# VHH binders against q75qn6r703to848: the designs that were tried, part 22

Target 1, 146 residues: q75qn6r703to848
Amino acid sequence: KPSMIQENLFIGGGLAARSIYTLQHLGITHVLCLCANEIGQSDTQYPDLFEYQNFSITDDEDSNIESIFQEALDFIKHGEETGGKILVHCFEGRSRSATVVLAYLMLQKKLTLLEAWSKLRKVHRRAQPNDGFARILINLDKKCHG
Short names: E, the ipSAE of ESMFold2; O, the ipSAE of ESMFold2 at other seeds; V2, 0.75 times the mean of E and O plus 0.25 times the DockQ between their complexes.

## First folded at step 16 (VHH; framework vhh_gefurulimab)

Design z02 (at its last look DockQ between E and O 0.96; V2 from the best seeds 0.69)
Fold by ESMFold2, look of step 17:
Structure z02 (fold): chain B 146 residues (1-146), chain A 123 residues (1-123)
Amino acid sequence: as target 1 above (146 residues)
Amino acid sequence: EVQLVESGGGLVKPGGSLRLSCAASGFDFSSYAMAWFRQAPGKEREFVSAITRGGYTIYADSVKGRFTISRDNAKNSLYLQMNSLRAEDTAVYYCAARRGWSFYYVAKYYDSWGQGTLVTVSS
């Protein structure tokens, strides 16, 4: 059960990402996967049905998730520009996917971290970036607001 | 019409280095994710490394820290720098391509393959 963050953007876990018929009914066309090393792609990904962007980011406080923000945001923007809908997911739908969604809201939609957090938590109560990811987001917020 | 041609394979001593190249033609190279796979005798073809169209790189655990993938879109070329080679790295190395944003660990998701180049690590 993906959570709708906005018209074209959804967040979920691995179960949501493999619920293919649900994703098709929601009109999802693009899937951003942050946990490619944790899933069996043969059982969970269908490149003929969806456009994928895959990353293998561990949910570890020292993982350099910031290194993939630009490519992830470019993928989301591409999906928006083609009229598609994007699912952002990790394995549990808690930390990695939430972090990337928050970064997207901050960097592309120009929200402060507090605004982005409020928006995400309203529709996706399980969102909880790990402490390392939270520090990355706090630093981004400071850089955006000098 | 996609063509991938590997080169740079050969015999090297354990601990040595080798650089593989893959020349691509017949498609818009910059719009593809590129990967290296390898197949040792009697083994299944296995993922080695990939680089997305946006430059994200990923490595199999067995080669991380020793191998470096790179691409040169101006030359339509993919590279694999292999350092600290071990006997277990002996295999035929294949260049693979898939149109789109992403890499995959699964070989069947790649659209195009080279003929392979043999790397032998022995002394």
Scores: ipSAE 0.581, ipTM 0.825, lowest interface PAE 1.8, mean pLDDT 92
Fold by ESMFold2 at other seeds, look of step 17:
Structure z02 (fold): chain B 146 residues (1-146), chain A 123 residues (1-123)
Amino acid sequence: as target 1 above (146 residues)
Amino acid sequence: EVQLVESGGGLVKPGGSLRLSCAASGFDFSSYAMAWFRQAPGKEREFVSAITRGGYTIYADSVKGRFTISRDNAKNSLYLQMNSLRAEDTAVYYCAARRGWSFYYVAKYYDSWGQGTLVTVSS
């Protein structure tokens, strides 16, 4: 159920994050959770099996998701540098996780927003940042290329 | 050996303020996520607040807007500024630590604990 974006980076929702057998089979070692306030951590997270980074970001147009970009991207980079595989997830796998993945592709992999969007949609058709997150990404793209 | 020592608790009237401190030793403080939990008599420990190694802060809904967590890596210290205290804030407050990137709401995921400092809010 996780979608593979590149060699060591996956995106999904809460259901994918709970599917421990699948995550272990895929070789996932790191899990970035954007919806810690929406899940029961005792039943859904396994810190002895995976390295976690947790944020509690609401899927609202005025949520300041940009404030966590650097810490989130540092975590993804750390997972890559250790030879691990990273799952980025929110509850629905649609808005928050897509926003962070797009920011990662733009800031770390130097893609334009259009290139990052095309790459993500190819493997994860449900990706749809909310309008506020989309504005954040558009502004980021202008800063990088305008 | 990891050691965490809380201080700053006491008796306070409703509406008052206290500042809790947690002095840490025996580990690389900057590499840890830090948290405050509390335990009222007859209750289980409950999450109050946490701060990640990168500075992301999170609060339980019951304390949001009244409590402020902070850390000073140079002093190996964690703090909790508690304002607008209420009777239901009465508890023993514990400092907790886990090496790594993330906070958790769940107490069992923290490996290191202080012995606690008592906060009593009573008229």
Scores: ipSAE 0.604, ipTM 0.836, lowest interface PAE 1.7, mean pLDDT 92
ESMFold2, look of step 16: ipSAE 0.568; ipTM 0.818
ESMFold2 (binder alone), look of step 16: mean pLDDT 87; pTM 0.884
ESMFold2 at other seeds, look of step 16: ipSAE 0.601; ipTM 0.837
ESMFold2 (binder alone), look of step 17: mean pLDDT 87; pTM 0.885

Design z03 (at its last look DockQ between E and O 0.93; V2 from the best seeds 0.00; counts 0 for: pae O 2.9 > 2)
Fold by ESMFold2, look of step 16:
Structure z03 (fold): chain B 146 residues (1-146), chain A 123 residues (1-123)
Amino acid sequence: as target 1 above (146 residues)
Amino acid sequence: EVQLVESGGGLVKPGGSLRLSCAASGFDFSSYAMAWFRQAPGKEREFVSAITRGGYTIYADSVKGRFTISRDNAKNSLYLQMNSLRAEDTAVYYCAAYRSWSFYRVAKYYDSWGQGTLVTVSS
């Protein structure tokens, strides 16, 4: 089951993303997928039911996940503006999706990394950005808040 | 009416380069992701590359490091720079527009296609 971070924002893994009935029942309208290369899109994505934003970010410490933060945030903001709800997911729901959600909370909702982390961990205990992503988030926190 | 017009195909030797262009009209080009697909004789249309409205690029494994996709929203144009061409790159190349915001590697999700431009790589 997706974890609800706030009324319009959810986090999950690949299993949550393919649980179409559950997503529709929750009112999900927008799906941000960070693992497009790891899934069979014809089997798992339904463009007639949901609006998708797809990225292929590997869960490697050297992956430049920061390069997609602004486009990901724009997609989430668009979903909110249309009255929709957004699922952010990767394959395991642990590292990539957590990193993007934390970046969203820091950049859009103006939380410190500590505040964002606490908020996410309360509802999604699996959250664990890899060490490279953690370094990106720490640097982002310094840029934004010192 | 949505219109996608490819150009830049031709005959090149292995190791050579070509630059494909796709001129788009009849829709809000800057709001959509764009893709290139290709089809060799007797084969199904296959994904080559895509670029999102924000500039995120994705490539099929077979072309990574050799092809570069780009877009110019002011000119409503999509490009594919093809370097280090190989015989297996011989195909008709198609420009495609997404039904929604994102790229898909699956051709059936696209509802707008160009006529194609032939690329032939041979000695």
Scores: ipSAE 0.397, ipTM 0.729, lowest interface PAE 2.9, mean pLDDT 90
Fold by ESMFold2 at other seeds, look of step 16:
Structure z03 (fold): chain B 146 residues (1-146), chain A 123 residues (1-123)
Amino acid sequence: as target 1 above (146 residues)
Amino acid sequence: EVQLVESGGGLVKPGGSLRLSCAASGFDFSSYAMAWFRQAPGKEREFVSAITRGGYTIYADSVKGRFTISRDNAKNSLYLQMNSLRAEDTAVYYCAAYRSWSFYRVAKYYDSWGQGTLVTVSS
């Protein structure tokens, strides 16, 4: 039930991330988790099966999610370069994961925020960054557009 | 082969401070997330703090606001600044690494450990 954004990139929530056989069936090799404090790692993560990048970003308007963008993008690029497929997830699959995916599309794929938003919403109806994250993305869009 | 060597432990009074160091070798230190765990007498190892390769830090609730993790990739070193120490902080402190980019709060996922350095907080 992860949503496919592009051939190598998926978005989902905690339930998608726990569905190990589904992830393996889809060919997922890399999992970017934004909600590590909200999950029990010993029963939800399998380091022998997937390569993980973990962050604990709260879904609050004042959370500095931008501080992890570069590290998150590096992980996604690493997964792409090794021929793997990446799941980006948070707990609900609505705000934190959507924000990171949008930042990736803007910074790495050079889309405007509007283009990235349209692309994401087409495949993932739950996407809704919180208002603070939306402001971060708007500011990023201005920097990229000049 | 990974080697991790902790230092900086000792006896300190409540309210005092210590800085722990972990010297790392045998792997590309800058590519790995690093963690501190501790083990009090009669207890299992528990998570204290971690820092990702990019500098993102996380702390156990019991040490937030008192402990600061840091790394120096040029020196292949991990640090833990411990302030406002309490008796319950008494433990052997371990440096840990896993051949992955990310931290885990679960000790069994780590395959590389230092020998530990004893911290005793006592009046």
Scores: ipSAE 0.395, ipTM 0.730, lowest interface PAE 2.9, mean pLDDT 90
ESMFold2 (binder alone), look of step 16: mean pLDDT 85; pTM 0.867

Design z04 (at its last look DockQ between E and O 0.97; V2 from the best seeds 0.00; counts 0 for: pae O 2.2 > 2)
Fold by ESMFold2 at other seeds, look of step 16:
Structure z04 (fold): chain B 146 residues (1-146), chain A 123 residues (1-123)
Amino acid sequence: as target 1 above (146 residues)
Amino acid sequence: EVQLVESGGGLVKPGGSLRLSCAASGFTFSDYAMAWFRQAPGKEREFVSAITRGGYTIYADSVKGRFTISRDNAKNSLYLQMNSLRAEDTAVYYCAAYRGWSFYRVAKYYDSWGQGTLVTVSS
């Protein structure tokens, strides 16, 4: 099931993203998928129902997930500005989606990494960026807050 | 009216290279995600590569490392650099456009298509 991080922002895994009726009930309008290479789009994505942003980021320490932060944040911001609700998901809902949500909270909502982490873990205990993603977030925190 | 025109196809030997172009007109090119699909004789149209309006690129596994997609919004053009070509790359290559944020590997989700350019890889 998706976890609600704030009124208009949710995090989950592939199972949450496939639960179309649940997403509609929650009022989800935008879906940010980080695992497009791990799913069959014709069977799992419905462009008539949701607006999608797709990335194929592997959950490896060497993956350059930072390269997609700006485009991902722009999509989340667009969903917020249109009055919509956004699901951010990867396959397991652990690492990639957590990393992007943390980056969003830090860059757009101006939280420190510690603040963002506390907020996310309160509602989504599965959150655990891999070590490479964690280093990216720590470096981002230093750039933003000294 | 939306128009997509591919060019750059031709005959090439295995191991060779070609660069495909797709000229777009009749719409605001920078608002679109763009993709290349291909269709071999007797087969269904298959995904090759896509580039989002924000510049994120994705490739089918069969072409990753050999093909490079790019776009030039100032020229309203999409490109596909194809290196290390193989006989299995022989197909008509189609340019496709989707007015939205991202890519799909599913042909039916794309709004507009070119008429294609033939690439033949043979000895």
Scores: ipSAE 0.481, ipTM 0.770, lowest interface PAE 2.2, mean pLDDT 91
Fold by ESMFold2, look of step 16:
Structure z04 (fold): chain B 146 residues (1-146), chain A 123 residues (1-123)
Amino acid sequence: as target 1 above (146 residues)
Amino acid sequence: EVQLVESGGGLVKPGGSLRLSCAASGFTFSDYAMAWFRQAPGKEREFVSAITRGGYTIYADSVKGRFTISRDNAKNSLYLQMNSLRAEDTAVYYCAAYRGWSFYRVAKYYDSWGQGTLVTVSS
């Protein structure tokens, strides 16, 4: 079950992302997938119905998730600008997707990490970036706010 | 008309290197995600590597660390640098293009294909 972070932005796991009914019911038009390495794309993605951005990021502390932040944010902004709704998901909806959503809130919406975390946890209790991702976000917060 | 033309294939010994090129024409190259697939005799076409419009790269596990995909939007070209080649890399290599943000490991989702270039790795 996707959690709504704001009117045009949702976070979830792979189960929701493969459900055409769920996506269409929520009005999702754009799907940002962080776990392309963990899914069978022919069985779980529907390019005729939704626009996709795919990344294959492992949920490991040494994964360089920061390297995809800008491309991911560009995709989210594109979805918003076209009047669409975006689902950001990984396999479990816990670490990778939460990290990207937090980065979006910090870089695009100019929130501090604490503000972004509070906002995300209110609607998505499962959110828990792994320790390496948390360090990336802490360093990003320092770069943005000192 | 969309055209993709691969080149750079050939015969190479195990441990050797080759650089494949794919020249694109008839479309706005920078709007496309690009990929390499390969097909060994008697087998299905399989994913090798992809690069998105924004430069994100992905590799099949079997080639990771040995192959490097790149693109040059100014020259409308896609490249695959293949190092430490093995007999298992023998195949026809195909350039593929998808008009959109995403890459896919699934061949049927790509819009356009080249004719292929043969790579043979043999002693």
Scores: ipSAE 0.488, ipTM 0.770, lowest interface PAE 2.1, mean pLDDT 91
ESMFold2 (binder alone), look of step 16: mean pLDDT 87; pTM 0.886

Design z05 (at its last look DockQ between E and O 0.97; V2 from the best seeds 0.00; counts 0 for: pae E 2.4 > 2)
Fold by ESMFold2 at other seeds, look of step 16:
Structure z05 (fold): chain B 146 residues (1-146), chain A 123 residues (1-123)
Amino acid sequence: as target 1 above (146 residues)
Amino acid sequence: EVQLVESGGGLVKPGGSLRLSCAASGFDFSSYTMAWFRQAPGKEREFVSAITRGGYTIYADSVKGRFTISRDNAKNSLYLQMNSLRAEDTAVYYCAAYRGWSFYRVAKYYDSWGQGTLVTVSS
């Protein structure tokens, strides 16, 4: 099931993203998918119902997930500005989606990494960025806050 | 009026290279997702590569490491650098545009298409 991080922002896995009735009931309008290479788009995505942004990021310590942060944040900001609700998901809802949500909280909402982590873990205990992603987030925290 | 015009196709030997271009007009190019598809005779149109408005790139497994997609928003142009060409790359290559934020590997989601440029890889 999607976890609500804040009124307009949710996190989940592939099962949550396929639960169309649940997403509509929650009022989700925008879906950010980090695992597009792991799903069949014609069978699992519904561009008539939701606005999508898709990335194919592997959950490997060497994956350059930072390269998509700005584009992902622009999409989330767009969803917020239109009054919509956004689901951020990967396949397991554990590493990639958590990393992007943490980056969003740090860059857009100006939280420190520790503050963002506390906020996310309170509602989504599955959150567990891999070690490479964690290093990226630590470096981002230094850039933002010294 | 939306226009997509491909160029750069031709005959090359296996192992060779080609660079395809797609000149776009009649829409806000920088806000669109752009893609390349290809179609061999008697086969369905298949996804090759896409590049989003923010520059994120994606490739079909069969072309990863050999093809490079790029865009130049100042010139309203999309490119496909094709290296290490193989006989199975022989196809008509199409430029496609989608007005949304996302790429799709499914042709039916793209709004506009070029007329195609033929690439033949043969000894």
Scores: ipSAE 0.439, ipTM 0.742, lowest interface PAE 2.3, mean pLDDT 92
Fold by ESMFold2, look of step 16:
Structure z05 (fold): chain B 146 residues (1-146), chain A 123 residues (1-123)
Amino acid sequence: as target 1 above (146 residues)
Amino acid sequence: EVQLVESGGGLVKPGGSLRLSCAASGFDFSSYTMAWFRQAPGKEREFVSAITRGGYTIYADSVKGRFTISRDNAKNSLYLQMNSLRAEDTAVYYCAAYRGWSFYRVAKYYDSWGQGTLVTVSS
């Protein structure tokens, strides 16, 4: 089940992304998938129902997830500007998707990492970026405030 | 009229290199996801590589580390640099375009296709 972070932004795992009735009921129009190599696109994605953005990011400490932040944030911003709602998901809904959501809150909503983390954890207690992703977010926070 | 025209195919010895090009016209190239697929005789068309409008690149495992996809939005052109070629890379290579934000490994989601360029890797 997706967790609502704010009016137009949700986070979840692969099961949430496949729950088409739930997504339609929530009014989700855009799906940002960080685990495209871990799913069968033909049987789990429905491009005629939702607008998708796909990335294949492994949940490893040395994965360069920062490399996709700008494109991911552009997609989220586009969804918001068209009046849509966005699901950000990975396989488990705990590391990759949390990392991208935190980056979005910091870069577009101007929150500190601490503020973004508090906001996310209140609605999605499963959030747990891996240690490499956490270091990326800490460095981002320093750049924004250093 | 949307057109995709591949070029750069040919006969190459194993270990050699080729650079494929795809010239695009009739649509806003910079807003599309571009991809390469290939089809060997008697086989289904298979995904090779894609590059999104934002520059995110993805590769099939069989070509990763040997092939490099790139695009030049000013020239409406897509490229595939193919190094360390193997006999198994022999195929017709197709340029494909998708209007959405995402790449797909599934050929049926792509809107437009070129006619293909033949790459033969043989002794």
Scores: ipSAE 0.454, ipTM 0.769, lowest interface PAE 2.4, mean pLDDT 92
ESMFold2 (binder alone), look of step 16: mean pLDDT 88; pTM 0.894

Design z06 (at its last look DockQ between E and O 0.98; V2 from the best seeds 0.00; counts 0 for: pae O 2.2 > 2)
Fold by ESMFold2, look of step 16:
Structure z06 (fold): chain B 146 residues (1-146), chain A 123 residues (1-123)
Amino acid sequence: as target 1 above (146 residues)
Amino acid sequence: EVQLVESGGGLVKPGGSLRLSCAASGFDFSSYAMAWFRQAPGKEREFVSAITRGGYTIYADSVKGRFTISRDNAKNSLYLQMNSLRAEDTAVYYCAAYRGWSYYRVAKYYDSWGQGTLVTVSS
């Protein structure tokens, strides 16, 4: 149930992140979790199998998700440079994970927001950043391309 | 040899402030996530705060807004600024290190531990 965005990058929800056999079969080596306060880490995370980056971002319009973009992108770049595959997930796989994936596509892959959105929606129809996150992405697009 | 040495504990009155330090040696400090845990008498060791190698900070709800974690990679040091201290903050505070990108709120995932420094908050 993880959606493949590109060869080394996947998006999903908490259920995808707990499906360890599936993640191993896909060759996932790195997991970026945006919902660490919403899960029991001892029951759902396996540092012996995957390298994790954890953030505790609530899916609220006023959450400062932009504050973690650079560290999240650094982690994704790290996974790519080691030849690994990265899962980016939140709890439902709709808002927080989509926002970080879109930011990655815009900042690292130099896509416009429209291009990044089109690419993500082709493979992950659940993607729907909340209105606050959408405003952050629109402002980012203007800074990069306006 | 990996070593973590806490300092700065002591006796303070409620509402007071204290700054804990953790001096690290024997490993590449800048590549580690760092955390503070604490243990009060008769209770389990509990998560207080963490800071990732990239500077992302997280706090237990009970200390959010009162405690500030920070690190100085040039000095191989981790800090915990504790303000507005309460009696329930009384505990032995432990410095912990994890060789990786992530923080964890779960003590068993941390590779290295200090011996602790006692903080007593009492009138």
Scores: ipSAE 0.576, ipTM 0.813, lowest interface PAE 1.8, mean pLDDT 92
Fold by ESMFold2 at other seeds, look of step 16:
Structure z06 (fold): chain B 146 residues (1-146), chain A 123 residues (1-123)
Amino acid sequence: as target 1 above (146 residues)
Amino acid sequence: EVQLVESGGGLVKPGGSLRLSCAASGFDFSSYAMAWFRQAPGKEREFVSAITRGGYTIYADSVKGRFTISRDNAKNSLYLQMNSLRAEDTAVYYCAAYRGWSYYRVAKYYDSWGQGTLVTVSS
């Protein structure tokens, strides 16, 4: 149910994040949650099984999602460094998680926005950053061109 | 030996301010997420605020806009600036530490706790 973007990186929604047996089958070790206020942590998160990073970012055009990019990317890099596999998720797996994955591909893997978008859409057709997040990514792409 | 020691509590009138401190020792402070919880007499311990190891902050709705959490990794210290205090803020305030990347609103996930500092907001 999570979509595999690359060997160690997956994207999904809240349902994928709750599918503990599926996550264990896939070998997921790290879970980056962008929707912590939208889920009940005590019955949906299992710190003994997975390493979590939680953010409460709303899926609004004016949400400052860029403010958490560095911390999110550090968490993904940590998961990679330890040989783990990372799930990046929000509630629907459409906007917030896609935005963070695209930022990761652009900032850490040095892809252009077009390249990152193409890579993500091949495996995750639901990807659709909201218009504000899209503008953030476009501006990031311009900065990385230099 | 992990130690968390709160200070800065006291008696204050409604509308007043206090700054709580939590001095940490015995672990790598910068690698931990830190939180404040509070407990009024006869009530369950409730989440107040947290700051992740990377600096992301979160607040309970009841304190957002009035309280500010911060950390100083060089001093191994966690802070809570409490402004516009209300009678309902009266409680013992605890700092807590989690050795992972995340914050949690649920007390059971935190590994280490301080002894608490009493904040009384009364006319």
Scores: ipSAE 0.473, ipTM 0.765, lowest interface PAE 2.2, mean pLDDT 91
ESMFold2 (binder alone), look of step 16: mean pLDDT 90; pTM 0.918

## First folded at step 17 (VHH; framework vhh_gefurulimab)

Design aa1 (at its last look DockQ between E and O 0.87; V2 from the best seeds 0.00; counts 0 for: pae O 2.8 > 2)
Fold by ESMFold2 at other seeds, look of step 17:
Parts: C-alpha cells; structure tokens; sequence
Structure aa1 (fold): chain B 146 residues (1-146), chain A 123 residues (1-123)
C-alpha cells in the first residue's frame, strides 16, 4: 500500500501502483512513475483513470536522477494545484521514489535534507536512496541551505 | 517572435552520418523540454527523441543507439547526431519545444515547432 507523506502526496512501489482499487479509494489522480522500463505499462497503467508522467531511471549510483527533478516537481505541483493527489513510485518504493520525494520537500517546501528525511521516514520506513542519490541530495542541501 | 530553425539536413548514403541543429529564439529556451520529430511523405509526424530541461534523454526504439540528442542552453540550441543512417530514416526532421513531460512522444502537446530540415538517405 502507498504511504501518505502529506494530504496530497503518496509514495510507493510497483505493487502500490498496480493496486488500482486502492489508488481510486485514496483519491489518487496523478501518478509519477520512475521505473517505466521495468514495468509492463500496458498491464499496469490506466491512462483513462490517472494522469501519468513516466521516466526510466535506473536505480544505479551513477544514474543522473537530478536531470528529471524540474519536470517531476512541476508535475507534483500541478497535481496539488488542481486539487489532485499524487503517487510517486519506483519499482521497490525504496530509492528512486524516495529521492524524488526528498528533492520535492527540499526544493518546494524548503526543508533541509534532515527535516525532509525525518518527515519521509516517519511514514515510509523502507525509504533508502542509494549512495549516489544520497550524494545528489547532500549536494542539493548544501546548495539550498549552506 | 518565437522561432525554431533547423539546419544540417542533406543527402547521405546508408551508413553515413549527419548532425542536425535547431536554433531557438523568442522564448526562454532553458525553460522548455525539447524534442525531434520526423515526417516521411504521407505519414504522421513521428517521435524521434526528447530531452528534459535537466538533460534526461529518451529515444524512439527505431533510433536508439544510433542517434544522440543534446542541448546547449547557453547557445539556445538543440542537436541531433545521427549515425548509421538507413533509408527508413529519410524524412523531414522537426525541432519542437514544450513545457512539461507527460506524453513527451505525442506531437500535439508541443507548443513551438520549426519548419523542418530534409534528410534523405539513398544510394
């Protein structure tokens, strides 16, 4: 099941993204998928029910996940502005989705990395960005907060 | 006055290479995702490649491994390096710009378009 980070923002893995009844019950309207190349999109995505944004980011320490931050954050912001609810997911719900959620909390909600991490771990204990993604987040924290 | 101007097209033999350029003016290039589409005679415009503001790239399966998209925000320019060209790559190539990324492969969601540059691959 997806974890609620805040009223309109959820995090999960591929299983949560496939649980269509649950997503509809929660009022999810927007789905940000970071693992498009790892799932059977025709079997797991329902464009008539949800607005999707798809990326194929590998969970490798050298993957440049920062290259999609601007588009991903704009998608989340737009979903919130329309009164919708957003699921951010990757395959395991552990690294890529956590990284994007942390970046969102830092860049849009102006939290430090420590504050964002505490907020995310409170509701989603499996969150564990890989070491490369962690370095990206640490550098982002320095650029934003000193 | 928004303009996207493609260049670098031409006639090339199969297996050859071309580098397309797209010069942008009249809008904030660095705020847009960019793409290349192509259109062969009698066909719909077909997605070739796209790049986010931050440099994430994606390619149509038919060109993956042969084509490389890139952008230079300081020069307001988009590029397409085309290697190992085939006869089926013959088309007019269009530069396109949009905000957002949902359905990046669908032409109707792009706000700005160039006039195109012709690439002909023929013996």
Amino acid sequence: as target 1 above (146 residues)
Amino acid sequence: EVQLVESGGGLVKPGGSLRLSCAASGFDFSSYAMAWFRQAPGKEREFVSAITRGGYTIYADSVKGRFTISRDNAKNSLYLQMNSLRAEDTAVYYCAARRGWSYYYVAKYYDHWGQGTLVTVSS
Scores: ipSAE 0.438, ipTM 0.791, lowest interface PAE 2.8, mean pLDDT 92
Fold by ESMFold2, look of step 17:
Structure aa1 (fold): chain B 146 residues (1-146), chain A 123 residues (1-123)
Amino acid sequence: as target 1 above (146 residues)
Amino acid sequence: EVQLVESGGGLVKPGGSLRLSCAASGFDFSSYAMAWFRQAPGKEREFVSAITRGGYTIYADSVKGRFTISRDNAKNSLYLQMNSLRAEDTAVYYCAARRGWSYYYVAKYYDHWGQGTLVTVSS
């Protein structure tokens, strides 16, 4: 089941992304997938129901997840501006999706990493970026806030 | 004036290599995702590879492991290193630019296109 981070933003795993009727019930309009290479379905299988954006990022501390931040955050911003609701998901709902959500909260909502982390953990206890992703977020926090 | 200008095409033997370049002008290159598409005679334009503003890359299955896309934002340039070329790679190769990433493999979502550079792979 997706966790609601704010009215228009949800986080989940691969099971949440496959639960089409649940997503429709929640009013999801946009699906950001970070694990396209790990799921066995086309990322655009329901293009009449959802707008998709897809990446294949491995949950490895050496993966350069920052390389997709600009496109991912623009996608979330676009969904918000059109009145839509966005699901951000990876396979487990633990590391990649949490990292992108934290980056969004820091860059778009101007939260510190500590504030973003506290907000996410209150609704999504599974959140646990891997050590490499955590270092990326710490560096981002320094760039934004010193 | 927005322009994308491809270069580096030519005639090569099977197994050979080529490096394509695409020089961009008239727009903020660093604000765009970039892609290569190709079109063989009598066929539809098909996706080859794409790269985000931050350097995330993706490839069509037919070229994965043989082609490498890269970009240099300081030089406003996109590149395609093509190794282990095959006859099936013969096509006009196009540089393309867009905002966003949804449906990155679909040509109609790209805003700016070059004129193309011909790659011919023949014995």
Scores: ipSAE 0.567, ipTM 0.837, lowest interface PAE 1.8, mean pLDDT 91
ESMFold2 (binder alone), look of step 17: mean pLDDT 89; pTM 0.914

